VH-VL binders against LIM domain-containing protein F (limF). Designs and how they scored, part 2

Target 1, 197 residues: LIM domain-containing protein F (limF), of Dictyostelium discoideum (Social amoeba) (q86i44)
Amino acid sequence: MSGQNILKCKKCQLEITNKIITNHNSDTFHEQCFVCKLCSTPISDPYFTDKETGDFYCAKCEVIRNDQSKPLRESLGFCSLCYKYFRQNEDILTIDLERYHIGCLKCTICKKGINNEKYYREKMTSKLSNYCCEDCFEKVDKCNGCNSMTLGQTLLAMGKNYHANCFKCFKCSEIIKPNSPYSINKQTNTPSCQKCN

## First folded at step 15 (VH-VL; from b01 with light chain G34N)

Design c03
Fold by ESMFold2, fold request of step 17:
Structure c03 (fold): chain C 197 residues (1-197), chain A 118 residues (1-118), chain B 107 residues (1-107)
Amino acid sequence: as target 1 above (197 residues)
Amino acid sequence: QVQLQESGPGLVKPSETLSLTCTVSGGSIDDYYWTWIRQPPGKGLEWIGRIYYSGSTNYNPSLKSRATISVDTSKNQFSLKLSSVTAADTAVYYCARADYLDYYFDYWGQGTLVTVSS
Amino acid sequence: AIQMTQSPSSLSASVGDRVTITCRASQGIDNDLNWYQQKPGKAPKLLIYAASTLQSGVPSRFAGRGSGTDFTLTISSLQPEDFATYYCLQDYDYPLTFGQGTKVEIK
């Protein structure tokens, strides 16, 4: 800081004595004043300003806020992932009678939108899944325990990928939890939990 | 930064097909709507149609019988063909990008003038 | 198709003036309204989407208001670089349609 002039926050009009945040117009702000109104996340480009209130919104929250102003779309239904209404005559992805915006479901690997007929799914919970497009499916690692694909978080053990519940003691078949110690039988290349070591 | 650039012939004879290509650089063509918009000299803007990168199209009804938009994802390009052109099709042609949720056009090409004349 | 009517067709103004441009839709379009600025020989530039949301990098002197059928673009203190033609666009339903444009000229 130059130390010659008092810097004032453009949002609250009070002196800035600590970290100074500057936007592209050379306006200055307190760190806590240049945050999204809805989620309090620090603002970075792109961001949006409500001119009547002076509030800032991050990209995600601005998209959500815009849907609250679209009452005519209510009868068209909404996306089962983002909970935003559809537009008239919009391209819609339908999976098991659930409707999604054409680009809302993404391949976990390449981040492209999922195709209706060419996708693979890994369930994480009853309501959450990872998806994989056909092209990326040929490249995805398989669990060395069950030979099914791994899209989400994996356990790396003995240089191989496993689902967290698929890495088991060779002797007792109990799951060896992530970050739990285990031993390796050098002759058979098989893992053993601490109890069976 | 994403950039769009139109290319194609500047002069087309009446009754022939106008053909333009938009090349996308600095970003991927995937997961966006790709749009053609035209502007006759000294006049306003007209939306021609758009294509989703996976191939789905929608056209202005005024041009639907004559317009074809296509995409080539391997070349990061999309194209417009407008058949049976007349002098009324003389315009600056723009390509533009739109998100699948919000259809505003955040990136535009610089435009290319196509003149329909013998 | 949804018809978009801008008013006025043109106006003359001086640097520093407050300028207001209106856009009316032939049916309700919620807030699905964009504003674009176009300078001669150049592509249009997005200023505002969702009726009132200012695009990143656009000066704060631009403001959009409205919902339903009636929308306005206001420039609070006109600058030399603001002399251009302004277009509204509805993105509520296909075909997407522009207003006829408003030319803002130097007085």
Scores: ipSAE 0.374, ipTM 0.738, lowest interface PAE 3.0, mean pLDDT 85
Fold by ESMFold2, fold request of step 17:
Structure c03 (fold): chain C 197 residues (1-197), chain A 118 residues (1-118), chain B 107 residues (1-107)
Amino acid sequence: as target 1 above (197 residues)
Amino acid sequence: QVQLQESGPGLVKPSETLSLTCTVSGGSIDDYYWTWIRQPPGKGLEWIGRIYYSGSTNYNPSLKSRATISVDTSKNQFSLKLSSVTAADTAVYYCARADYLDYYFDYWGQGTLVTVSS
Amino acid sequence: AIQMTQSPSSLSASVGDRVTITCRASQGIDNDLNWYQQKPGKAPKLLIYAASTLQSGVPSRFAGRGSGTDFTLTISSLQPEDFATYYCLQDYDYPLTFGQGTKVEIK
């Protein structure tokens, strides 16, 4: 009867023909197989084994690979426009206490993302606003009543643009609705509602 | 379809500055993270950094002291400068487009090999 | 930085085999995990984003699973064109980090 001892590496299951490394359980390994997976340092006690992969980790790298202190992504809040949660360390645009992903809040005219420092706002309701980038602001019509931009619905009165709520009687300051009659004082070039005429 | 193409010198001397340009065609540069990624020959991928078209940047801390990414919206281009290069900076350099909401790279350039040698 | 560890580093398989590649994050990353395929001399190609969402134009034999720290890419019936290196990428936190890659060889 003739037999041959075949020494196999416990990690890779291949024959060991050269230097043999033995651990405290008398398992045998290739020299290159008994190293830390993360830092390649030769393994010494204490060490750790990943049961699923068979990889070894030195004590330092075991702490590093098992760090479970992830950020609580849900606690970081969500975008006020798309309602997706923010990533850790994400670029966030804050406008009047509301938070948005960079790029989610867009210029009404050109649809480019609004940046935090160079924008113009037209408030439509307590919950709804139009926004405008600096470049588009230079090109947009302005209200002749308040000299602010006109992005929403406007009216044309006396040959000029107005917000719906900015065309007012000179005498009583009551809003003159778009289809309401009014008169013009030719000396002062000012509008008057029907009641004040 | 959107296409990205890297351009720049394929050979750079040690201690000098590596300079690459990515040209975007078939789409506008105006609304994405524009990204540089590199791969040393036979090795894995390393994220270098990205720029939003408005100029906001984020860099890999390992390269932050040496890397500068910039954008030229009039040419629909963005660029990478990497200063004080060594042989370790020899790699294929890719430009890529990333969505800022889901943050995946849907379009890549073909890559350009930059070799750092005397 | 979040470390991504792929297993195995390489494998050989036959056409028609089921192949599974594992990616493990050093911390929880929710579903912020992408898979890329790279053929020799080519740029990486996106296969899967958000852990399980298949990119448009990618064959249905590719499937991604997992959340938190443990993720898998499965190729249900390996084809000759699937010879490539596969990378995972976490997009949960800066800096973005790739796994070291898994080379899949067709016999």
Scores: ipSAE 0.033, ipTM 0.547, lowest interface PAE 6.6, mean pLDDT 83
Fold by OpenDDE, look of step 15:
Structure c03 (fold): chain C 197 residues (1-197), chain A 118 residues (1-118), chain B 107 residues (1-107)
Amino acid sequence: as target 1 above (197 residues)
Amino acid sequence: QVQLQESGPGLVKPSETLSLTCTVSGGSIDDYYWTWIRQPPGKGLEWIGRIYYSGSTNYNPSLKSRATISVDTSKNQFSLKLSSVTAADTAVYYCARADYLDYYFDYWGQGTLVTVSS
Amino acid sequence: AIQMTQSPSSLSASVGDRVTITCRASQGIDNDLNWYQQKPGKAPKLLIYAASTLQSGVPSRFAGRGSGTDFTLTISSLQPEDFATYYCLQDYDYPLTFGQGTKVEIK
């Protein structure tokens, strides 16, 4: 009984009947609900959520929100993640020419700050990455498609984990989207999309 | 709810080392600046120093040569040692919690009086 | 170290009065100022952070204003439970420094 899972917007709690926006947490939103509170532009990564109000802020507006004093930010610098300026003599972490507060860059698995020289990076988008500390790396599952670590959202198919873009049709190499029908070749244990089935 | 509790001797002799421990309950010691603050009787507040759960410390320059703050994540505790104490170190000592981004102190211990006397 | 100077050191007021406390920094500290309330025999309690943001659970009669070097805490209508000592704290730079405090007493 394919109960039509009524998709509700996490922001307004109303049913979504039109275009569905899905964030990295698999939360669903109306297109008009997933916008920056300050500039009203559609949200793109990276974005920030106010913990008290639940409002969304784009990176540009987050900078403004965190510190309205541009001269201060320029002189002291600011965190590449939260965009708050650094205080004098504050502990910072520098990774790949980016600076972070010591608590901002965290392991995706254990949620502890990455403070050591050894870390692993999973690039999700051009602007979003997940990080894994050395201690957790061995415990992280690998994508059956690309054999890289899976830190973020994964697709479970055929008893294995895949990055969303790594679950592909064996015949045509097209990405099989989540919840899309596919067939399994019993001999090779490979998936085939509906078009190739 | 997060709770902080100071513990240690209420009396210390001059030239000895003051030792206090703050026990954190109701939450993880991770991701915060754990801070010591003191208040002499009838006087204002003085920031002593802080420690991040990873062990990073920052001290008031006025006390830097004498103060040592440590953290034990396994026990959910952090400690203060103040060496070579004098009567001027008599105070109520507070432990407090601060976010690593926002340095405001949202949770405090009840404070413990430490008297330096011969 | 950044010096924080509060004014006045003490004041007497009645219930219902508007009370204003000022805090001045020896240098610019942007909005990195906190206000605390302390009652006798108790630990300080956070009232305001980031100069003007009210801490959760704090009554709306408390308000913080200011940026740069000059800051104010205002109690719009003083209540019996508001008689206490108030402290400002700068967290702009290390070491963190408190004002000397302002004691609000019953007239």
Scores: ipSAE 0.359, ipTM 0.712, lowest interface PAE 1.3, mean pLDDT 88
Fold by ESMFold2, look of step 16:
Structure c03 (fold): chain C 197 residues (1-197), chain A 118 residues (1-118), chain B 107 residues (1-107)
Amino acid sequence: as target 1 above (197 residues)
Amino acid sequence: QVQLQESGPGLVKPSETLSLTCTVSGGSIDDYYWTWIRQPPGKGLEWIGRIYYSGSTNYNPSLKSRATISVDTSKNQFSLKLSSVTAADTAVYYCARADYLDYYFDYWGQGTLVTVSS
Amino acid sequence: AIQMTQSPSSLSASVGDRVTITCRASQGIDNDLNWYQQKPGKAPKLLIYAASTLQSGVPSRFAGRGSGTDFTLTISSLQPEDFATYYCLQDYDYPLTFGQGTKVEIK
């Protein structure tokens, strides 16, 4: 045990002496504590946490938990946002092979549904996106790196707005993270990362 | 707070087209299903069809060849046209709102009687 | 289309009575069942959706239960304002269909 970090399970608050399971937030758990409450399957993405109990649910069991009164809908599939079954002959929105209730995806600005109308998407992570309807797109700030909309996390650099992923070293094209040091070439008004400095 | 109001002629001649408009006030027409339902005098309720505010429709098969529902988002209105009417189409016509997740009708218009008679 | 059969077609009851109305679907519809109240000359009013969920502002004396094919609406203590016709509606599949109605008359 010399040189080891001794960690506590986030679920049960007891010491972890065996295999350590880590979630996307770097929380640590016993193997047996990071399982779906309903089916006991080890948790993987996507998963859900009941804020009141701290219990975890896999995607399938989240659907059952939300829609237990609708067993006949199981064969119809479920919405990738609200995790409720679809209805018979329902209008469905499909984006990148994911299926959604017609009104579940909303414009980040005006909160109207994204319903096969023209829309713009700002992908923030593999699972998170911001959406913008056509009308609101005309009103949003644009990134000075790519000239696309800025709905998510932005940074102010060199006096201008950027997406976090669009503020890049001019020399190596690597992203300059918000708290990373960088230099500016005043003749070209271009940033350089610490490595290319 | 949302209010729905049907409007249109109360008398329509046989074989002509029944045309009704539902005006939505106190709320937006966006993000809902908009429905027409009718009730012959002294009889039960019959679902005619519905339109999603973006244009998708579904009709009762018994009326599908004769019914057209449309929406005008700029006027916050939706409408019903029922062609080739007969005396059997005499009814009180209601417009109603339904949620996109659950299809219960939370707001109804007051209803308008349409009589089909020469 | 899914047929909805209500029973009884009419009834008379005294103020304070417990009243039960049934609705039967011709096939399973999960809990996709609404109850509406309609008074003469007025539009229907939603009472209950999802078989048992009471709509906001509806008195607690109204209760719904059931799943699958058999559903009930119960008024635990009938009031004078409950004189009306009651309709069930299935919203499981298109076309949406109503029961034929149950007229409740207060003696």
Scores: ipSAE 0.379, ipTM 0.731, lowest interface PAE 3.2, mean pLDDT 86

Design c03
Fold by OpenDDE, fold request of step 17:
Structure c03 (fold): chain C 197 residues (1-197), chain A 118 residues (1-118), chain B 107 residues (1-107)
Amino acid sequence: as target 1 above (197 residues)
Amino acid sequence: QVQLQESGPGLVKPSETLSLTCTVSGGSIDDYYWTWIRQPPGKGLEWIGRIYYSGSTNYNPSLKSRATISVDTSKNQFSLKLSSVTAADTAVYYCARADYLDYYFDYWGQGTLVTVSS
Amino acid sequence: AIQMTQSPSSLSASVGDRVTITCRASQGIDNDLNWYQQKPGKAPKLLIYAASTLQSGVPSRFAGRGSGTDFTLTISSLQPEDFATYYCLQDYDYPLTFGQGTKVEIK
């Protein structure tokens, strides 16, 4: 009897027998459990978790939670990172179509604020980008695959760092996914996927 | 614990430039608005201006033409220059810290009296 | 500039008294109001920010209330160490502006 690992909801601790929602931490939830505490809307990225209660909040409700007593600022907009309203005549950093408080975005290396247009951004598949200040850029390790900076989660293989999508089979050029088996050619020090072994 | 300390001459002649420095210790100068506030003897408080560690400044319009605030991150210092001073500029000058999101002043220097006199 | 008007300019009270200081803004400032205490020869000390949030280490006898244009600082039971000058500050817009201050004196 193959002990079917019973999936439990992280929120209610009950077994999930229907649709499984998995968050970025690989936690599993009932569909009805992964909803905003305030508006009961199904949670989509980005969302916030209350550290004390564990409740989830959608972006809109997070803004409300942060600045409930600031109705005059509603028209000014809010920071795309901290979801607090801007102040009147506040200095704002605009990146693409998103607005940020100066200092909210941090360099992933030195943790100093990104406060001007002198920054580098790591292209990630997710909506969340990692940023690097100009001072740290030269010190950042480069991906052995694409030769661009590695700021976020990287794969360490053969003593080198790779973006997840940059670690590829030498033979077939297919992406080797994290935790997937691969072989290393000892002569060329190149990886080969399981299919090519 | 974060500490702020004002330094500079206590006496400045009329028409000259008042120059003060605030030295920050016990914490990073990053991510804060460093602020100058003054208080004439027996009077209330006046916000002069502030500087973010990256160099962005905001000034009181009443002093904008005369006030210059600068920051030296390497020394953990920020400074105030007030040009063309008059007797009206006699005050205790305070430096203070404000978070970049919360503009309240959580840490203050002890203040330094600057007297404008011939 | 936003004008902050405090009332009263001065008051006399006894230890144990309830003291209320008001601050009015010339325009709406949401809850972007701070209260400071200043003793003679000392720098101001932050008491309240965001109109009603107590700064860490500030006694619970201090309370801030209000939003929009009208704000109050209340000391529920005045203590000997509370005799000082109090200032409100708006940080809603530039320039930041203080009230004229309220001196709390011993009766």
Scores: ipSAE 0.692, ipTM 0.882, lowest interface PAE 0.8, mean pLDDT 92
Fold by OpenDDE, fold request of step 17:
Structure c03 (fold): chain C 197 residues (1-197), chain A 118 residues (1-118), chain B 107 residues (1-107)
Amino acid sequence: as target 1 above (197 residues)
Amino acid sequence: QVQLQESGPGLVKPSETLSLTCTVSGGSIDDYYWTWIRQPPGKGLEWIGRIYYSGSTNYNPSLKSRATISVDTSKNQFSLKLSSVTAADTAVYYCARADYLDYYFDYWGQGTLVTVSS
Amino acid sequence: AIQMTQSPSSLSASVGDRVTITCRASQGIDNDLNWYQQKPGKAPKLLIYAASTLQSGVPSRFAGRGSGTDFTLTISSLQPEDFATYYCLQDYDYPLTFGQGTKVEIK
């Protein structure tokens, strides 16, 4: 068993034994825990988190909340992460075409705000990215497969960290999934999937 | 619990520079706007300016030419310098913490009186 | 700068009275208004933010209302510890600006 760390739900702090929901911060949740506080529907990207309560809100519900309280800010736009309207002359971080409140976008490692252009980004999907601040970058483990930082879910195998999709059979290059059996070539210290073994 | 404490000279001569430091304890200096506010004796409150831990500053236009706010994250401190002071700058100076989203001041220092006098 | 005007500048009331303080902004500020209480020789204390949200630990007798330009702080039943000066603050735009304050005195 390649040592999979016990995953706990960030919301309820209990172990996740079934379906795992992972957010953009690589936090893991029970499916029933990652729901909108207002409409109780499962959260999908994009979503918002109440800073005070930690509750999640879907985009629709957040827009409703914002519209009712801050109509004058509509023209200023909103944060791509929290979807709260910007204030006049507010400090804003722009990444690509997306704008964020400074402090909203967090380093996946230290959870401090990304506040300037000195950051590293790991694109997981077209809509999901993990960010790492400059201070943490050198301290972050690199994937032994792709040599990029491992900010999200990682696989520990052969004493090294891998992105989930980066631990591959040396022979056939197919991904060896977590907890899948594999063999190690003792001479080269490379993994081989069961099929190639 | 987060605590803020102002420190600096209580007396400054006219035309000199007022220098104050706010020390933050019980919490990180990250993710907040660290703010200076002053209150002349018997008068209301005046927002001086703020600094984010990354160094971004904003000042009251009335004081912008004279005010400088800095932050030292290693010491969990931020400071105010006000140059060319006059009697009008006599006030209790408060440091405060503001959330970067909500902007309200949830924690305050006790305040320190700075008197400008020859 | 956005000007905040409080009314009245001072008022006298008795314990148990309902007290209402008004704050008006020179322009619309949505709900970006805070209320602070200050006692002599002490730093201001946050009471309400976002016009109507009660800060943790603040008694429920305090209530904030309003949006746009007109805001009110209401103390439903004035207590002895409530005699103080109250300030509104707009955080809609820089510079942040306070009202001139309302002193609530004992009648």
Scores: ipSAE 0.683, ipTM 0.886, lowest interface PAE 0.8, mean pLDDT 91
Fold by ESMFold2, look of step 15:
Structure c03 (fold): chain C 197 residues (1-197), chain A 118 residues (1-118), chain B 107 residues (1-107)
Amino acid sequence: as target 1 above (197 residues)
Amino acid sequence: QVQLQESGPGLVKPSETLSLTCTVSGGSIDDYYWTWIRQPPGKGLEWIGRIYYSGSTNYNPSLKSRATISVDTSKNQFSLKLSSVTAADTAVYYCARADYLDYYFDYWGQGTLVTVSS
Amino acid sequence: AIQMTQSPSSLSASVGDRVTITCRASQGIDNDLNWYQQKPGKAPKLLIYAASTLQSGVPSRFAGRGSGTDFTLTISSLQPEDFATYYCLQDYDYPLTFGQGTKVEIK
């Protein structure tokens, strides 16, 4: 009776009693609430949120929504971050095959644009990355699981900083989720999930 | 609140170089286009050119051979030099800020009159 | 360069009147049009960008419409502080170009 929490959909604020959809920010949604406003397909990264309405848009529909009033720009291509078409003779930042408006890609630490200078990337998902400029790289924390930089949201466990997917049970190597109980072997200073302790 | 302030000589002789500086306060010069616009007395507005804070420029073709815009990020300033001036260059000169996505001018300096005469 | 033509070049109006100013581009510019207000001795002030988007702090009596080549600025009920010169600007392609201006005067 006391062993369950009520979960609310971030989109509609109503209780979720069925399948729970979770985004990369750990927000929870009804399956039917996490769909593109224009095409109704299920949302996956990258996706976009209208700040005024809270509606979600998939990548294709974000291009349509942003640039429906700019049909002459279609042949120029669009920014891989904001999904707005480029202008003629615009300054463009290119990383690999992706193109960005000169100011769209920002250092997570100092918020200055990532121009053609050296940068460091943290992949958060297959489609979402954080970036850090060279000067700010010296200030970033490291994950105690993988020893790579942490730019985005992390968890604190055993007094140490980890990527969300890097805090794992020593015995079974399964991810120990935030707020999940675990035990500590004091001799080895290693965590164990409930099933392995 | 961002403020832009033009400075420089109000009188320039023909054939000389007009030189103006815009000082940005209340905000950083980073991540914006910085623009010079002029207006001859009693007439309309003419876009001269702009610079991105990292150095990239674009100029009105009518002035491209004579105009140079530069930025000094350490002083939070950008400048205009216009060479070989004539009486036709007499105008109020404005500096203005534009976003890198949409090029509308949300902040302007008060303007400074530059008169070209002997 | 893209030429921007405003009409009329000047007009006289009374407080409370509805005023409409037209701006035409020499080629298609999508919705890449700004409207600026300029009072004597002062710098221009942004009113509208992207043809119809009202800048923060601009009264709702100002409205912009249009796309392609034909654009309008409308002031639904003219106020004493609205007597000024109005300029359109295309920001579609370089060089950025202004219309010649429309002076709105007291009738």
Scores: ipSAE 0.378, ipTM 0.707, lowest interface PAE 3.0, mean pLDDT 86
Fold by OpenDDE, look of step 16:
Formats: sequence, structure tokens, C-alpha cells
Structure c03 (fold): chain C 197 residues (1-197), chain A 118 residues (1-118), chain B 107 residues (1-107)
Amino acid sequence: as target 1 above (197 residues)
Amino acid sequence: QVQLQESGPGLVKPSETLSLTCTVSGGSIDDYYWTWIRQPPGKGLEWIGRIYYSGSTNYNPSLKSRATISVDTSKNQFSLKLSSVTAADTAVYYCARADYLDYYFDYWGQGTLVTVSS
Amino acid sequence: AIQMTQSPSSLSASVGDRVTITCRASQGIDNDLNWYQQKPGKAPKLLIYAASTLQSGVPSRFAGRGSGTDFTLTISSLQPEDFATYYCLQDYDYPLTFGQGTKVEIK
């Protein structure tokens, strides 16, 4: 009997027999277990975990929780990453008009804190901004479309990485959406959308 | 498991500078506020200041003019200097680790007694 | 600086007793309060953070309550190892400040 490693849900501790959700820690969950405790929405990045209960919260609900737990600090503002209010006279990093705790903003590659002005920001492809420190910048893969660094989710096509919005038809320059049909010119190794085929 | 250990002279003369080092083992100096706290004999606890691994510091205003905290990431150490000491600075000095968001001290050194005496 | 006032300064109790220690802040501090236990010749030990969250490994007989300005630490059934000095700490604002401490002694 090939010992099929029974995957268990980290939240409910029961066997997962259906769709498996895996988080960034490689923990596995039932689809119905990896949801926000307050709004029951499926969890997507960024999300937060309660240290006491282990419950998950989406970003929106985390802000709500923060307001409820620490109403006296509302005037100080909150971190754009963890959504916790600042302390008075706390060290704050300001980048692109957003404020962060000094320990919150990390390099996507090496996970070290970004605390200086020597950083790079990925081209916006999602609501979550990815940052890279100077040390890691040269080691980061570049988008074949725009030649800028790729830190987050990328589309792999023709053996190259693309930002989602950078994968475009060579003929009409329209964005080719993920999972949309496209053809490849064998001579030029360029993609063409279905309309231009 | 993370361990902290204070080291330095147990005796300092008045007007001199108190110098202590905290060595961290079992983990790297990274995403925490490394903190100094002191306790005079038979008295309560006083927060001195903290440093982030990037070098960012915050001091108790009562000691700000005299206290300097530094960090050496290569040695996994952080230090306290307190200048112009008096008898009032006689205390057990503790180093501790604090979360930078939820500022609780989860790990402490054993403490080291520093006596200011002529 | 925010002032933290503990009460009582000392108390005598017996094993099995329910003990309550209070801490009052000079201004509102939300839930930014920690409780520490210190035994003679030892460093303080974290018991409670965020006013009511029990630190891992701490017995369930310890409980923290309160928000704003008034906080309490309760030991539901005092054990022999619980005789110590207890301190509250606010981390709402800099500088961080401790209460003066409460010594729990054997009756």
C-alpha cells in the first residue's frame, strides 16, 4: 500500500481530500479553511494571522481589527503593509508616499529590511508592490517585455519571464491575457494574439 | 533557542563612561528592537533605549544626553554606553529582545550588576 | 512620559488563593500593556502581552484583562512558584515605562 502521504489541513487538522491550498509557509489547507475569519472571503495576499487563535484575516478586515483594538492611535496613521497603527515617535519609513514600520518593508529576494534610499520597485502588475534591495538587484531576472526586474508573479512564455502586462502581441501590441491562445512566430520567436494570426 | 548575555565591567568610577555589551546567540540580530533595561538595587525597572539592526535608536529622555546604543551585526552584538555616571546609575543592567510591532520582551539576559563607586 | 501605577505595592497570600494586581496608566494606552514576573536574582519573565494575550509556556492560571487606563493581572490559584514581584509595562508611547511593581509574598 504505497503510503500516500495524507495531507492534513493546518487549521482543522483533518485530511484534505479535495482542492489543496498551500500558503507561503508550505502549510496546506482546505479551500474552506483558508478564508478570512470576519468576512469569509478566500484569503489572498496580503493576509494576516492572529497570533492567539491562528485565524486568518484579509487586509480589509485587518484594518477593521486594528481600529477596534487601538482606537487611540488612529491619528498617527497605520503601516501600508501590516495595517497596524504607528506609535508616537516611532521610526517610520516613507516610500512613494506610503508609510511603513522600519521592519515591515522587505526585499522580495533576500527578505532583509529596506531601510535606506537604495531600493528598486517592481513595475506595478498587482496591488501589492514588490521591492528589491540594491544588493539583490543585479541578480534579479528581467522581464523580456520591458527589461525591468521581475519580483512577483510572472508569466513564463517561450522560456522567458514577462510581467502580466508586458506579454503583448507583436503585431497589434495588445496584452495577451494569461491562458489566452497565442501563436509564436518561429523565425522571430515573438507572440501573436489570436486576432492577428 | 535565542540567548542573550551581558558583559562589561562591574565597577565604574563617577564621571566615567559605563560600557556594556550584549551578545546574542542562537539567532541573528535582525527584525527586533534590541533593548537595554536597568534596575537599581531594591527598586523597579527602567527602560533605557533600543536599537534596530539598521542602527535606528530610541532613548529614554531621562538618559538621552548620556546614553548611546550601538549594534554590530557581524559580531551579533549590541552595546550600551552611559557617560558621566553617578551613584544613581548603580543598577543591574539587562539586555532584552523586543518585537518591533508588539513591543514585548520575550528574551532577556541574566543581567549584570554595575556599581558606580569611587 | 506615561506613568504606570500598580496596586498594591505588596500583598500576602496563601497557596491556592486568588490574587489580583492592578495597573493604571496616566492616560489611555489601548491594549499596549505587558505583564512580567521577576524572581529574586533573575531577569523578568514575560507573562502577558497586548493586555490579555498569554505568552507561550505560561500557565493558564495567569490572566490579563483591561483596556484604556485600567488593567488587571489575575492568578486564579496561587502556586508556590508564583511568589515573586510583578511589573506592568506600557508600550503605547516612548519612553516605555514600567509600574513600580507588586511583591507577592507568602502569608
Scores: ipSAE 0.694, ipTM 0.883, lowest interface PAE 0.7, mean pLDDT 91

